VH-VL binders against Protein PLASTID MOVEMENT IMPAIRED 1 (PMI1). Designs and how they scored, part 6

Target 1, 154 residues: Protein PLASTID MOVEMENT IMPAIRED 1 (PMI1), of Arabidopsis thaliana (Mouse-ear cress) (q9c8e6r131to284)
Amino acid sequence: LVRIGMQKLSCLLSVEVVAAQNLPASMNGLRLGVCVRKKETKDGAVQTMPCRVSQGSADFEETLFIKCHVYYSPANGKGSPAKFEARPFLFYLFAVDAKELEFGRHVVDLSELIQESVEKMNYEGARVRQWDMNWGLSGKAKGGELALKLGFQI

## First folded at step 2 (VH-VL)

Design bex_b (framework fv_bexmarilimab)
Fold by ESMFold2-Fast, scan of step 2:
Structure bex_b (fold): chain C 154 residues (1-154), chain A 123 residues (1-123), chain B 108 residues (1-108)
Amino acid sequence: as target 1 above (154 residues)
Amino acid sequence: QVTLKESGPTLVKPTQTLTLTCSFSGFSLSTSGMGIGWIRQPPGKALEWLAHIDWDDDKRYNPALKSRLTISKDTSKNQVVLTMTNMDPVDTATYYCAHSEGYGDYFSPFDYWGQGTLVTVSS
Amino acid sequence: EIVLTQSPGTLSLSPGERATLSCTASQSVSSSYLHWYQQKPGKAPKLLIYGASSLQSGVPSRFSGSGSGTDYTLTISSLQPEDFATYYCQQYDSSPLTFGQGTKLEIK
């Protein structure tokens, strides 16, 4: 197997879905949801409760949790840092009552966030951080943005 | 374990309609994120994507062939059906169905493929 | 539509040699949506690498992928007899989903 010699890190990804905002007036009244899943599988996919667009925004204010594992090669005693296998997560906004509408997809590789946290902690001694994300939407929601905060616990 | 298998006629006359069925196991098309695509390959040529259908009954078609293609699913039978009208000798190809995950036009890679079925269009 | 151009069209090498296969996109694609497939005569394609650089489960470590933007590469570090096949790159960053024309890897 490709993971021979790798270690496994148990991780809880937290996604605080803040809002879809600055949406066109044509979006008012639609019920929106946000889906988060591992890119390679539907297993463990989670979604927000539907939230209706009012005055250009859908204020979800909901935190989603997803359990996962990240594989890595440990840091060696010769100064090489730990190397993590990619762990991409797919994020997308969807319309509950209009499935044909697509607003773009966004991929975040959890391994990159973990590697950044490990590097930052070694440099600054800081504990793991939270990442503010703000992604531009496409399709009928072009000009709008999806705001969320990512974090993870080991 | 995910498995897929194509079935349908191996010989079609010009102007006829081709109907192919993809039978699968190891997943359900009622499960969020699951989808099936159809891809064809003429002898000695490259792969060409035809159509996709997902768990939510979202259907996508190659714009070059959209007017000729219809894709549908029967979740209770674990089957996806592709219909292609007005067959022409240039449509002679091996037709594959393959598993993919995604939403609308956004597909993950095709990770499991059927064995393919050769369809010859000849008078 | 995004056109993927693979080069060379045919690559003749001997077992034990290193193979480098290129895939060039007509416009920039996200590496997350660039995949590589291996196809042996009479068989369906098999997913080899997804997201430009991630090895599919069960694929030998001698296979690796890299690249970004318009330029992508598939590398086989030491060819084994079973590696002689046709390789296709594929993008789905933009509809319609497209495949390259393929690179045939053949024994010298």
Scores: ipSAE 0.000, ipTM 0.496, lowest interface PAE 14.1, mean pLDDT 83

Design bex_c (framework fv_bexmarilimab)
Fold by ESMFold2-Fast, scan of step 2:
Structure bex_c (fold): chain C 154 residues (1-154), chain A 123 residues (1-123), chain B 108 residues (1-108)
Amino acid sequence: as target 1 above (154 residues)
Amino acid sequence: QVTLKESGPTLVKPTQTLTLTCSFSGFSLSTSGVGVGWIRQPPGKALEWLALIYWDDDKRYNPALKSRLTISKDTSKNQVVLTMTNMDPVDTATYYCARTGDYEFWEGAFDIWGQGTLVTVSS
Amino acid sequence: EIVLTQSPGTLSLSPGERATLSCRASQSVSSSYLAWYQQKPGKAPKLLIYAASSLQSGVPSRFSGSGSGTDYTLTISSLQPEDFATYYCQQYGSSPYTFGQGTKLEIK
């Protein structure tokens, strides 16, 4: 196995973790964190600092940065656009004080965001693109949501 | 045909520094997605990963040994060098270099290995 | 550090039989980032399977891998004489990458 014939794109993924909000009263006082990692591995995982739930909200206001590489086959002169290899990241909320609790998981494939936005990046230069993400939580946090902003720079 | 071969001293005294060179052919560390790592195996024991370097100079080390290890590459010579300080008799092992990739789901698996070189640490 | 425990330590079988080798992790290898290697005496290991179930190019189809989480299996559907060797599993889902202690497959 060798990734021959593909080019490498160096990418900085930014994850601005805003808040876990509208949480049930039973969650007040718990310390929460948000983890971002490659979907099927903990190698390269990053986490926010713990943030305590107060009045139904944990306001992280922390930005995580992940350096990664995305592999691609470049665009050809025959009209085929660049094709990117999948680069999925797993996002999840966890409780520092209750590790058995699960609040749901979300996967974002960075290659899909890059593929969708590569034309804009080439057209507008090295401009940073940012997406607002709001995901519903499950388990004991059902009814709450995780708010974050995703961005990347090439 | 891809080949890797380890070279270096076969006998090291306690407290000395070990330097091993991996020379390879049939691929280049200028090729994106390629890496070379070092793994050792003490006689009759399990394999132990030591360090790894990718085409883009990204380096990874076993945390238990990180303070003793340095990995570097010379892409023009098709060589990867591992240096391990303060050798001890418990470091006696066959040392292998092997090719790996930064492919989507197999980074850290090793597809082609050198023959290995036995390094004995004895006073 | 994830500890991999292989069982049995030694498997005694005859050519033509099915071999089933187990690898259990002390913690979940959630990605299925698990590889299997074959090693013959005096030789370097040879990669057979990566990502738990992906067959390495050039490896005979009688070899297959399965499993997820903490439990993984290497299966050889019909043993050939050249298959008698020591087999190691390796996880690369978290640092440091770790190997099992090996299962020796020997002729009965």
Scores: ipSAE 0.000, ipTM 0.498, lowest interface PAE 14.3, mean pLDDT 83

Design bex_d (framework fv_bexmarilimab)
Fold by ESMFold2-Fast, scan of step 2:
Structure bex_d (fold): chain C 154 residues (1-154), chain A 124 residues (1-124), chain B 108 residues (1-108)
Amino acid sequence: as target 1 above (154 residues)
Amino acid sequence: QVTLKESGPTLVKPTQTLTLTCSFSGFSLSTSGMGVGWIRQPPGKALEWLALIDWDDDKRYNPALKSRLTISKDTSKNQVVLTMTNMDPVDTATYYCARGGEYDILTGYPFDYWGQGTLVTVSS
Amino acid sequence: EIVLTQSPGTLSLSPGERATLSCRASQSVSSSYLAWYQQKPGKAPKLLIYGASSLQSGVPSRFSGSGSGTDYTLTISSLQPEDFATYYCQQYDSSPLTFGQGTKLEIK
């Protein structure tokens, strides 16, 4: 759809997938992956390489990249900041050989991260900002957590 | 506190379309892992799942009824709407909405909070 | 779809007795995605147990769940008068979500 009065930013979302940690012993031996996609479509989803759980941990240590567009209304000189249209991404852990297992899904709105960064970037001088995230897992992985680092580049 | 409440017509004629609204508070369908489902129960019979919608607008329908069902949400109003076409006397049931998901949600619960239910009678 | 068969259909017991209710699935269900509900006449179902064996907050400890694969059990030790109700099992492992046909627990 045509977005009159809005401009488009080309963005690169980076997701450094560190590890799934503190997993129950029953998870040992499973091959896990982490999937990242735009919330509204399965097209363009990216996934880590499979990583086997050993001693309660799957250490992915892999960075995923997704190119996307974010639409916004520019800031004006009267103190109105730039306003961004929502750009949600879905993140989830999955078991390669046990697709029926579910460990919870997490949504991050990239537009909120961009808006926060743009408003506070005047004296840090960088276009890239990183967020450390740790999400609690559910289902068979309850008690464990997924550790990752988010960033973006305009 | 989490609360859900069903609203809509209590009497429907055969062939008409039923529209039910679930209004809720104490949680948001913008929160990852949250979903709202519809379950019905004919008088004296077992529970039957109808449909579910979750925070990412992922919609699931009971295949036996899929051609007749539409589920939608208005996250800003904390409402979920179920529409069922071509009503028949056998569709007479108490209709419930409940918080939950197809998958284990972040809290690890299936349908943990239920509305009080609304009896919908289909007759001429 | 996964069919859940509950047995017995009706169980007649006296207060103080132990109740054992069975739920059998037509195909394997992860224990992480099996729930038990209690329903009293004219009221909505109440979640008792999730993940086959986890007790929902506020539910008395006399309720317990066990099982894996295709065979699941709800046990009520020392029945109280308020426990006479219909009990349903539910799987939420795969779509469509399915419920058992129910076990009615009635006073002898």
Scores: ipSAE 0.000, ipTM 0.494, lowest interface PAE 12.1, mean pLDDT 83

Design s1 (framework fv_sibeprenlimab)
Fold by ESMFold2-Fast, scan of step 2:
Structure s1 (fold): chain C 154 residues (1-154), chain A 121 residues (1-121), chain B 111 residues (1-111)
Amino acid sequence: as target 1 above (154 residues)
Amino acid sequence: QVQLVQSGAEVKKPGASVKVSCKASGYTFTGYYMHWVRQATGQGLEWMGWINPNSGGTNYAQKFQGRVTMTADKSISTVYMELSSLRSEDTAVYFCARDLYYGSGSEFDYWGQGTLVTVSS
Amino acid sequence: EIVMTQSPATLSVSPGERATLSCRASQSVSSYESSYLAWYQQKPGQAPRLLIYGASTRATGIPARFSGSGSRTEFTLTISSLQSEDFAVYYCQQYNNWPLTFGGGTKVEIK
């Protein structure tokens, strides 16, 4: 893996886990959690406290924090823009009481969020501070979605 | 039995907006996500976003953020995709596509017939 | 975004022969034991048709001559004994990462 000429950004990824919503009635009573980890390793994974499904919703209302590094090549004064090395994070909903159930996996590349924030600053003059994510669930949770708010601090 | 029927072809001038409809039948409308995918003439497929007809929740590809709006009307089992500030490069066939039941994510088992949107000056 | 690259762009085969189509992702589209990769068939003037999902699971009603394989970044669609109705454009699609992305397509045409 080659990082020659790259700079390192110390980042704190924040994941505000809002809710798993519009779940089928068959999921009522299950305890759910949301896990966030670096895609390439299970080390350092963080997860919410279990939250029970009631009336089609599990309202977590919990923020998770993950410290990481993002590597990048600075923009030169010429035609070459800043280039960020991919920093993917894996997100997934899980059932505490039924570990065999899978509801889909979602990957967000933190480097893309950082780049988007920089690009929006360029023409809007304002920093993007959070990204509202609503992901469709699969399996037994088909028809539901996972609502999150993502942010980062440098 | 499952059918997705889209509205007819549209011709628009640059700067206008277009609203394409997709009427679903033969299944429980609120049980499946609906996606929009476009294809320029002779080119590949490009994902635009999805809507959950049950909640009205949406997720749009970054390229279309600020220009696309997806909505659903449960009373007539119809989803809509509105694209504003049209440019010549928006000339394409626009498809609605249903998410697969018990799928492991966003793969599409049924597609509408497509709606040709032509943007010309 | 994940870039999907298909090769070859055009494949010329005779009826009854085997066709092998390649799809490469710029980064892994597999998570745990699952691969989030689908294949579609599109004929001129028609909407795409789902053939394979999960890299290797055949969709309902799809003939057994269609098979998918691969993991991580390298995937293959094989048509074991090509029939006249199989001449079409084939697209791969990853659904592991946002945004969803498709390959550029492989056109399978008569030799």
Scores: ipSAE 0.000, ipTM 0.481, lowest interface PAE 17.2, mean pLDDT 83

Design s10 (framework fv_sibeprenlimab)
Fold by ESMFold2-Fast, scan of step 2:
Parts: sequence; structure tokens; C-alpha cells
Structure s10 (fold): chain C 154 residues (1-154), chain A 123 residues (1-123), chain B 111 residues (1-111)
Amino acid sequence: as target 1 above (154 residues)
Amino acid sequence: QVQLVQSGAEVKKPGASVKVSCKASGYTFTDYYMHWVRQATGQGLEWMGWINPNSGDTNYAQKFQGRVTMTADKSISTVYMELSSLRSEDTAVYFCARGGTIFGVEPYYMDVWGQGTLVTVSS
Amino acid sequence: EIVMTQSPATLSVSPGERATLSCRASQSVSSYGDSYLAWYQQKPGQAPRLLIYDASTRATGIPARFSGSGSRTEFTLTISSLQSEDFAVYYCQQYDNWPPTFGGGTKVEIK
């Protein structure tokens, strides 16, 4: 079946990197960073300043911003909701001084967050939303968590 | 049945351009990424790039940047791959292959493949 | 880019015997229990055919004698009892990181 022409939504993704917490003692002293990028390309990747692990925690307290576009087919016509193309972002923790270490990678599809925001319009506009995220780490950081707050503006 | 049908074999001289087509049927053309992969005789598979047929967005392997162009024509469910400034080392079978859906967080594996188009570049 | 290495380059096996093919990645292609690795079969003069994705999930229509296993950097494709139609070249492919990359292939031939 033929699709309605697509529209482009300009978006600013904000990633407030709070902390990597409850890290094993073996992680103490390592300098960590958090990287965020579009899943399909390393171009335009952003990352935090290095933060040293102390007492099982690296408290980044830094906000990263990424400009992006999300494509969609409008809800026009029948009562079908707007259909968004996937816009996946890859998030991962890395060690500045030990790049061979891997702590797992997480993917967030921005199009799903936008669609949820549009569908659940409450007392304020759907143009700004914030999600608290907390993901378990793996590898040498197993048992720890990465805490982030995601938001976007249209 | 999901099917990808490619255009026929091409013979080109060095410096020419070639445009290979891939016609899709049996599924919603605009819902899936389309990849192009080539294979020189007796060699392995080499990924060239993908196109989102819905948006027209493309992503090309660095090796082919500036020489490859991928386009899609929704009206006839057809994807094109044009390679310019051909060299003898571009002699290969060129495949189109269907990737993941554009709506999901889908990785780049290819579930349906075209039959291949042999492109020969010789003087 | 992630480099995929397959071994052996050629595997000679008799019909009815078991074949085990190896694929190794230069860095992990797994995250949180998911492995982004596919296996393809290619017969002479034909396009590749998807066998396995997500390291261990068989594609639709693929016989049960084909199985995939492994995680992180080391993966295997096993054919439990080779049939005459299984003599082909097999490729692994990672899709954890852009660009997707293929291994050099393992040719499974008659002994």
C-alpha cells in the first residue's frame, strides 16, 4: 500500500548523565565517560568529560545535547495515529584509560519517546518531556547501574 | 512471496558509470531498509550502503563515498544503486538485500536477497 | 570497523557428519545478553541465504540441523548432520556497530 508523504521533525535530544553507581571496588580509580550517538553512525557522537570512580560511583552531573531529525507519516485521514521511523540512539559507558573494557550498550529509540509523548498529552504541551532511565551495567561493572535523564524539544 | 528482482548484467569501460535496479514485491516497500552488497569473483561479501526507501536517506560505506548514489522510486517499488568512476577492481556481482524495518530498532542483517547483477569493468 | 575472522577457510566433511564453523570478532558484538551476529549460506552462482540471526535464532524455513551459539567475540555455526545440499560457503556478519561487516567465509566441501 501507498504511504502518505513523510514530514520531518527537528529535535534536540538532551541527555543528563547523572552517575554510574554501585560499581564494584575493582572499578575504583578508573576514569569513565558516557558516549551517546546515533546507532547507525559514529558521526556526531557526543561524550561526557572523564569522571573518576570513587567509593563505587562516578558522578558525571553533565548534560549532553544532540540535534537530530525524526521522520513520520501524519495521522491525517482515518483515525490512524502518526507513524514514526525509528530513530535509535546508542548509549554506553567507557573507560578512558582502559578502552578494551566493555560495560554493555543500551539503545533508546527517540521515535518511541516522541510517540508516547504525543499520545499522553496531560496538563502541559508535549514538546518537552523528561524520562528517568536506569540501566544495569555488565562486564567488569556488573552489578552497577548507569543513571540518566532523557528529554527532547521539538 | 517477498521477492527482489535485479536488472541484468552490465559491461562497462573504466571511468564509466553503472546503475543497477532492484524491484521489490510481496511486502510494503517503504517499511524496510534496503542494502547493497557486492562480491568480486571468488571473494567475500562487502557492504556498500543502505537506503531508507521511505525518506530517501542513505548511509554509505566510507570506501564508496563520493562514487555511489542510492535512490528509491516508491511508485514502482524500485531501488537503484549507481556507481561512478568505475575501475577494473569494481568488477563484481552486486546484490540488493532487505534489511530491518524502519519503525523498529532493527539491526542490519539481511533476510531477503536479490539474485545479483554482474558488472564487468574492462578495457 | 569491526573485523570478522572465520576459521577454517575450508572444511572437508563427509555427508552425514557434523560440521562446526567458527567466527571471531575483533571486539564484542554482544550487549546485555543480545548478540548481533548473523550467518548466511551461499551456493555457487546464488545469492546468500539467511540462516541464523541474533547469534542463535533460526530464520524462517531453515532446517533444525543448523544451530548457532556463542556471545561477545566468539561464535559458532553447527550443522549436525550434513546433507548434500549443505556443501556451500558460509559467512558470518556482525550488525552491532556501523558499518556492518562480514567474515571471509568458510567453504564446506566434500571429503
Scores: ipSAE 0.005, ipTM 0.553, lowest interface PAE 11.3, mean pLDDT 84

Design s11 (framework fv_sibeprenlimab)
Fold by ESMFold2-Fast, scan of step 2:
Structure s11 (fold): chain C 154 residues (1-154), chain A 125 residues (1-125), chain B 111 residues (1-111)
Amino acid sequence: as target 1 above (154 residues)
Amino acid sequence: QVQLVQSGAEVKKPGASVKVSCKASGYTFTDYYMHWVRQATGQGLEWMGWINPNSGDTNYAQKFQGRVTMTADKSISTVYMELSSLRSEDTAVYFCARDKYSYGFSGYYYGMDVWGQGTLVTVSS
Amino acid sequence: EIVMTQSPATLSVSPGERATLSCRASQSVSSYGDSYLAWYQQKPGQAPRLLIYDASTRATGIPARFSGSGSRTEFTLTISSLQSEDFAVYYCQQYDNWPPTFGGGTKVEIK
């Protein structure tokens, strides 16, 4: 349907991709990348430069930026808090030379991060929110983990 | 209106080179990759390579590596495909086709949504 | 490289009938919930026209009678209530792995 009564918030999502680590020896030598995209579409997908696995680790140390809009209903004077329309992003690790391999997928709803940040700004004053993420990998990378840091600006 | 207009038919002798042009209009030239695809008479489609008009980066099919060169001229929104050391089996219609591509090694193609009309290249004595 | 196989090579259909075209990949062309498979229509003397991308998404301006389905290695293009303008050659194409590759084509002809 239409977004009746909703307002639009412009956001910049930052994704600091730290490393894929504790990878099995069988993954040594593969070139890996990390992709971030809107869950519903490939439009605006961003990716790291490839990083080769050495001694169980691929150290990307790269920050990705994604501009987007989130729709929300403002706070009601009768005690209703601001509510945000879901804006899910899909994160995944991929192998440049073996695209058929899947290592698990993670969805982060940006609207939930924004809601938390907006609530903190309203109650505590302006501040930047940062989230440390560490996701377990699957498939050929089972036992390993993907480390990254999320942040955003309004 | 979005369109790709290619240069006219060419007749070449074996061993010669041919350069086909593809002029884009109606969209932002640097926002789309440009593929080159050929089709011999009565045969299927064969991918030759693509060029990123913004960077000039190219990727060629192994079969054509060393014989094909793709270039882009941003000032006139035109892509070129040059094929050297022509053989009779290179007789085909050559098409350019645009494709929106999300950048990166796992990047997404969106399919070739706009095609040129084709250029017939005939290689014979 | 991924080999794309289309069947049948030729399909004879009457106007108003359903046509079902198959495309098989030598390895999966799907990852993380997406299938990187397109369908094109080509009429004699013309350039190909994009019908379907991402296995099931219709390109802009393509009639609803064209539908795509499938995942991994098995894909289908269905043309319901076939019209006279639909008699053409149809190609599938994968773009999951470099280089992108085309199937050999299926010719849909009038019965």
Scores: ipSAE 0.019, ipTM 0.600, lowest interface PAE 6.5, mean pLDDT 85

Design s12 (framework fv_sibeprenlimab)
Fold by ESMFold2-Fast, scan of step 2:
Structure s12 (fold): chain C 154 residues (1-154), chain A 126 residues (1-126), chain B 111 residues (1-111)
Amino acid sequence: as target 1 above (154 residues)
Amino acid sequence: QVQLVQSGAEVKKPGASVKVSCKASGYTFTDYYMHWVRQATGQGLEWMGWINPNSGDTNYAQKFQGRVTMTADKSISTVYMELSSLRSEDTAVYFCARTPGYDFWSGYSTEGMDVWGQGTLVTVSS
Amino acid sequence: EIVMTQSPATLSVSPGERATLSCRASQSVSSYGDSYLAWYQQKPGQAPRLLIYDASTRATGIPARFSGSGSRTEFTLTISSLQSEDFAVYYCQQYDNWPPTFGGGTKVEIK
């Protein structure tokens, strides 16, 4: 992997895992975890502690931190905006007690979020933006949703 | 089988140009970047540049700018490296090597140069 | 450009023993836990072979006896039980900053 002619932005991605909620009654009693992954993560996949489903929800209330780089070509004086190299992260819910179950996978491209907020990235050492994310689950968890809050620090 | 096959050895006089080919097979040609790396006899590895076969975009090491040109022909899955104004110091084995292109999970894979051509010896002598 | 320095230039190790190879960068090639450093093996008359990338991840098909470690400016390649087929020159390479640069190599020979 070569990032020739690009500048590097070192980021700390924060993933506040709020809850898996509105789950079918058949999910009650399962222990769930949430995994966040990029292929370049040095320590492999980052995941929450297991949380048991009770009355249709698993309330994780845990924040995961993922170190990453985002590469970009800076803006030019002719009005062309900065161009960011894609930086996708994979999110998925898993069951500790039933690893064969699949609840869907969601990809978030951090570079797209940064691109949207590039004019507001003047504040170093602070969280630039926070995104409340709610994704619909599939499989045995269809009808439920995963609630997360994403942010990053430069 | 994934492989890169390079053209045969070349002998050139000082001031001439040489064009080395690298034919890819066994994978999607446009999904991987192609690098050129050279090695003089008994010496280490020296990076020369890279090409994105999908776009045709190139980036060359400062030392070779103005003398090197890299091109790709999608129809035959082949990359070329042409080096002009040859000097005796250009005598080396020239390798092509691929790196993974865009990976949907991570952007670019950090797998390094995982597949290499066999090398092409270019000898520059008077 | 980042200068990569490998040491020693030549290492003689008995079969079955551990070999430790060092690679130093003139500036950090790591940030926030990610290191953009690869190791290659080159046997006489052959093309280089990728062993390790991201400082510590083994490439596909590489034996478990090869391991990488380190961060920032200092990196190590370890061969836990050297075999006769491990006679080769080993190169480190950074790909964090343009241009990508290689170390000068460490030649590993069997005693």
Scores: ipSAE 0.006, ipTM 0.479, lowest interface PAE 10.4, mean pLDDT 83

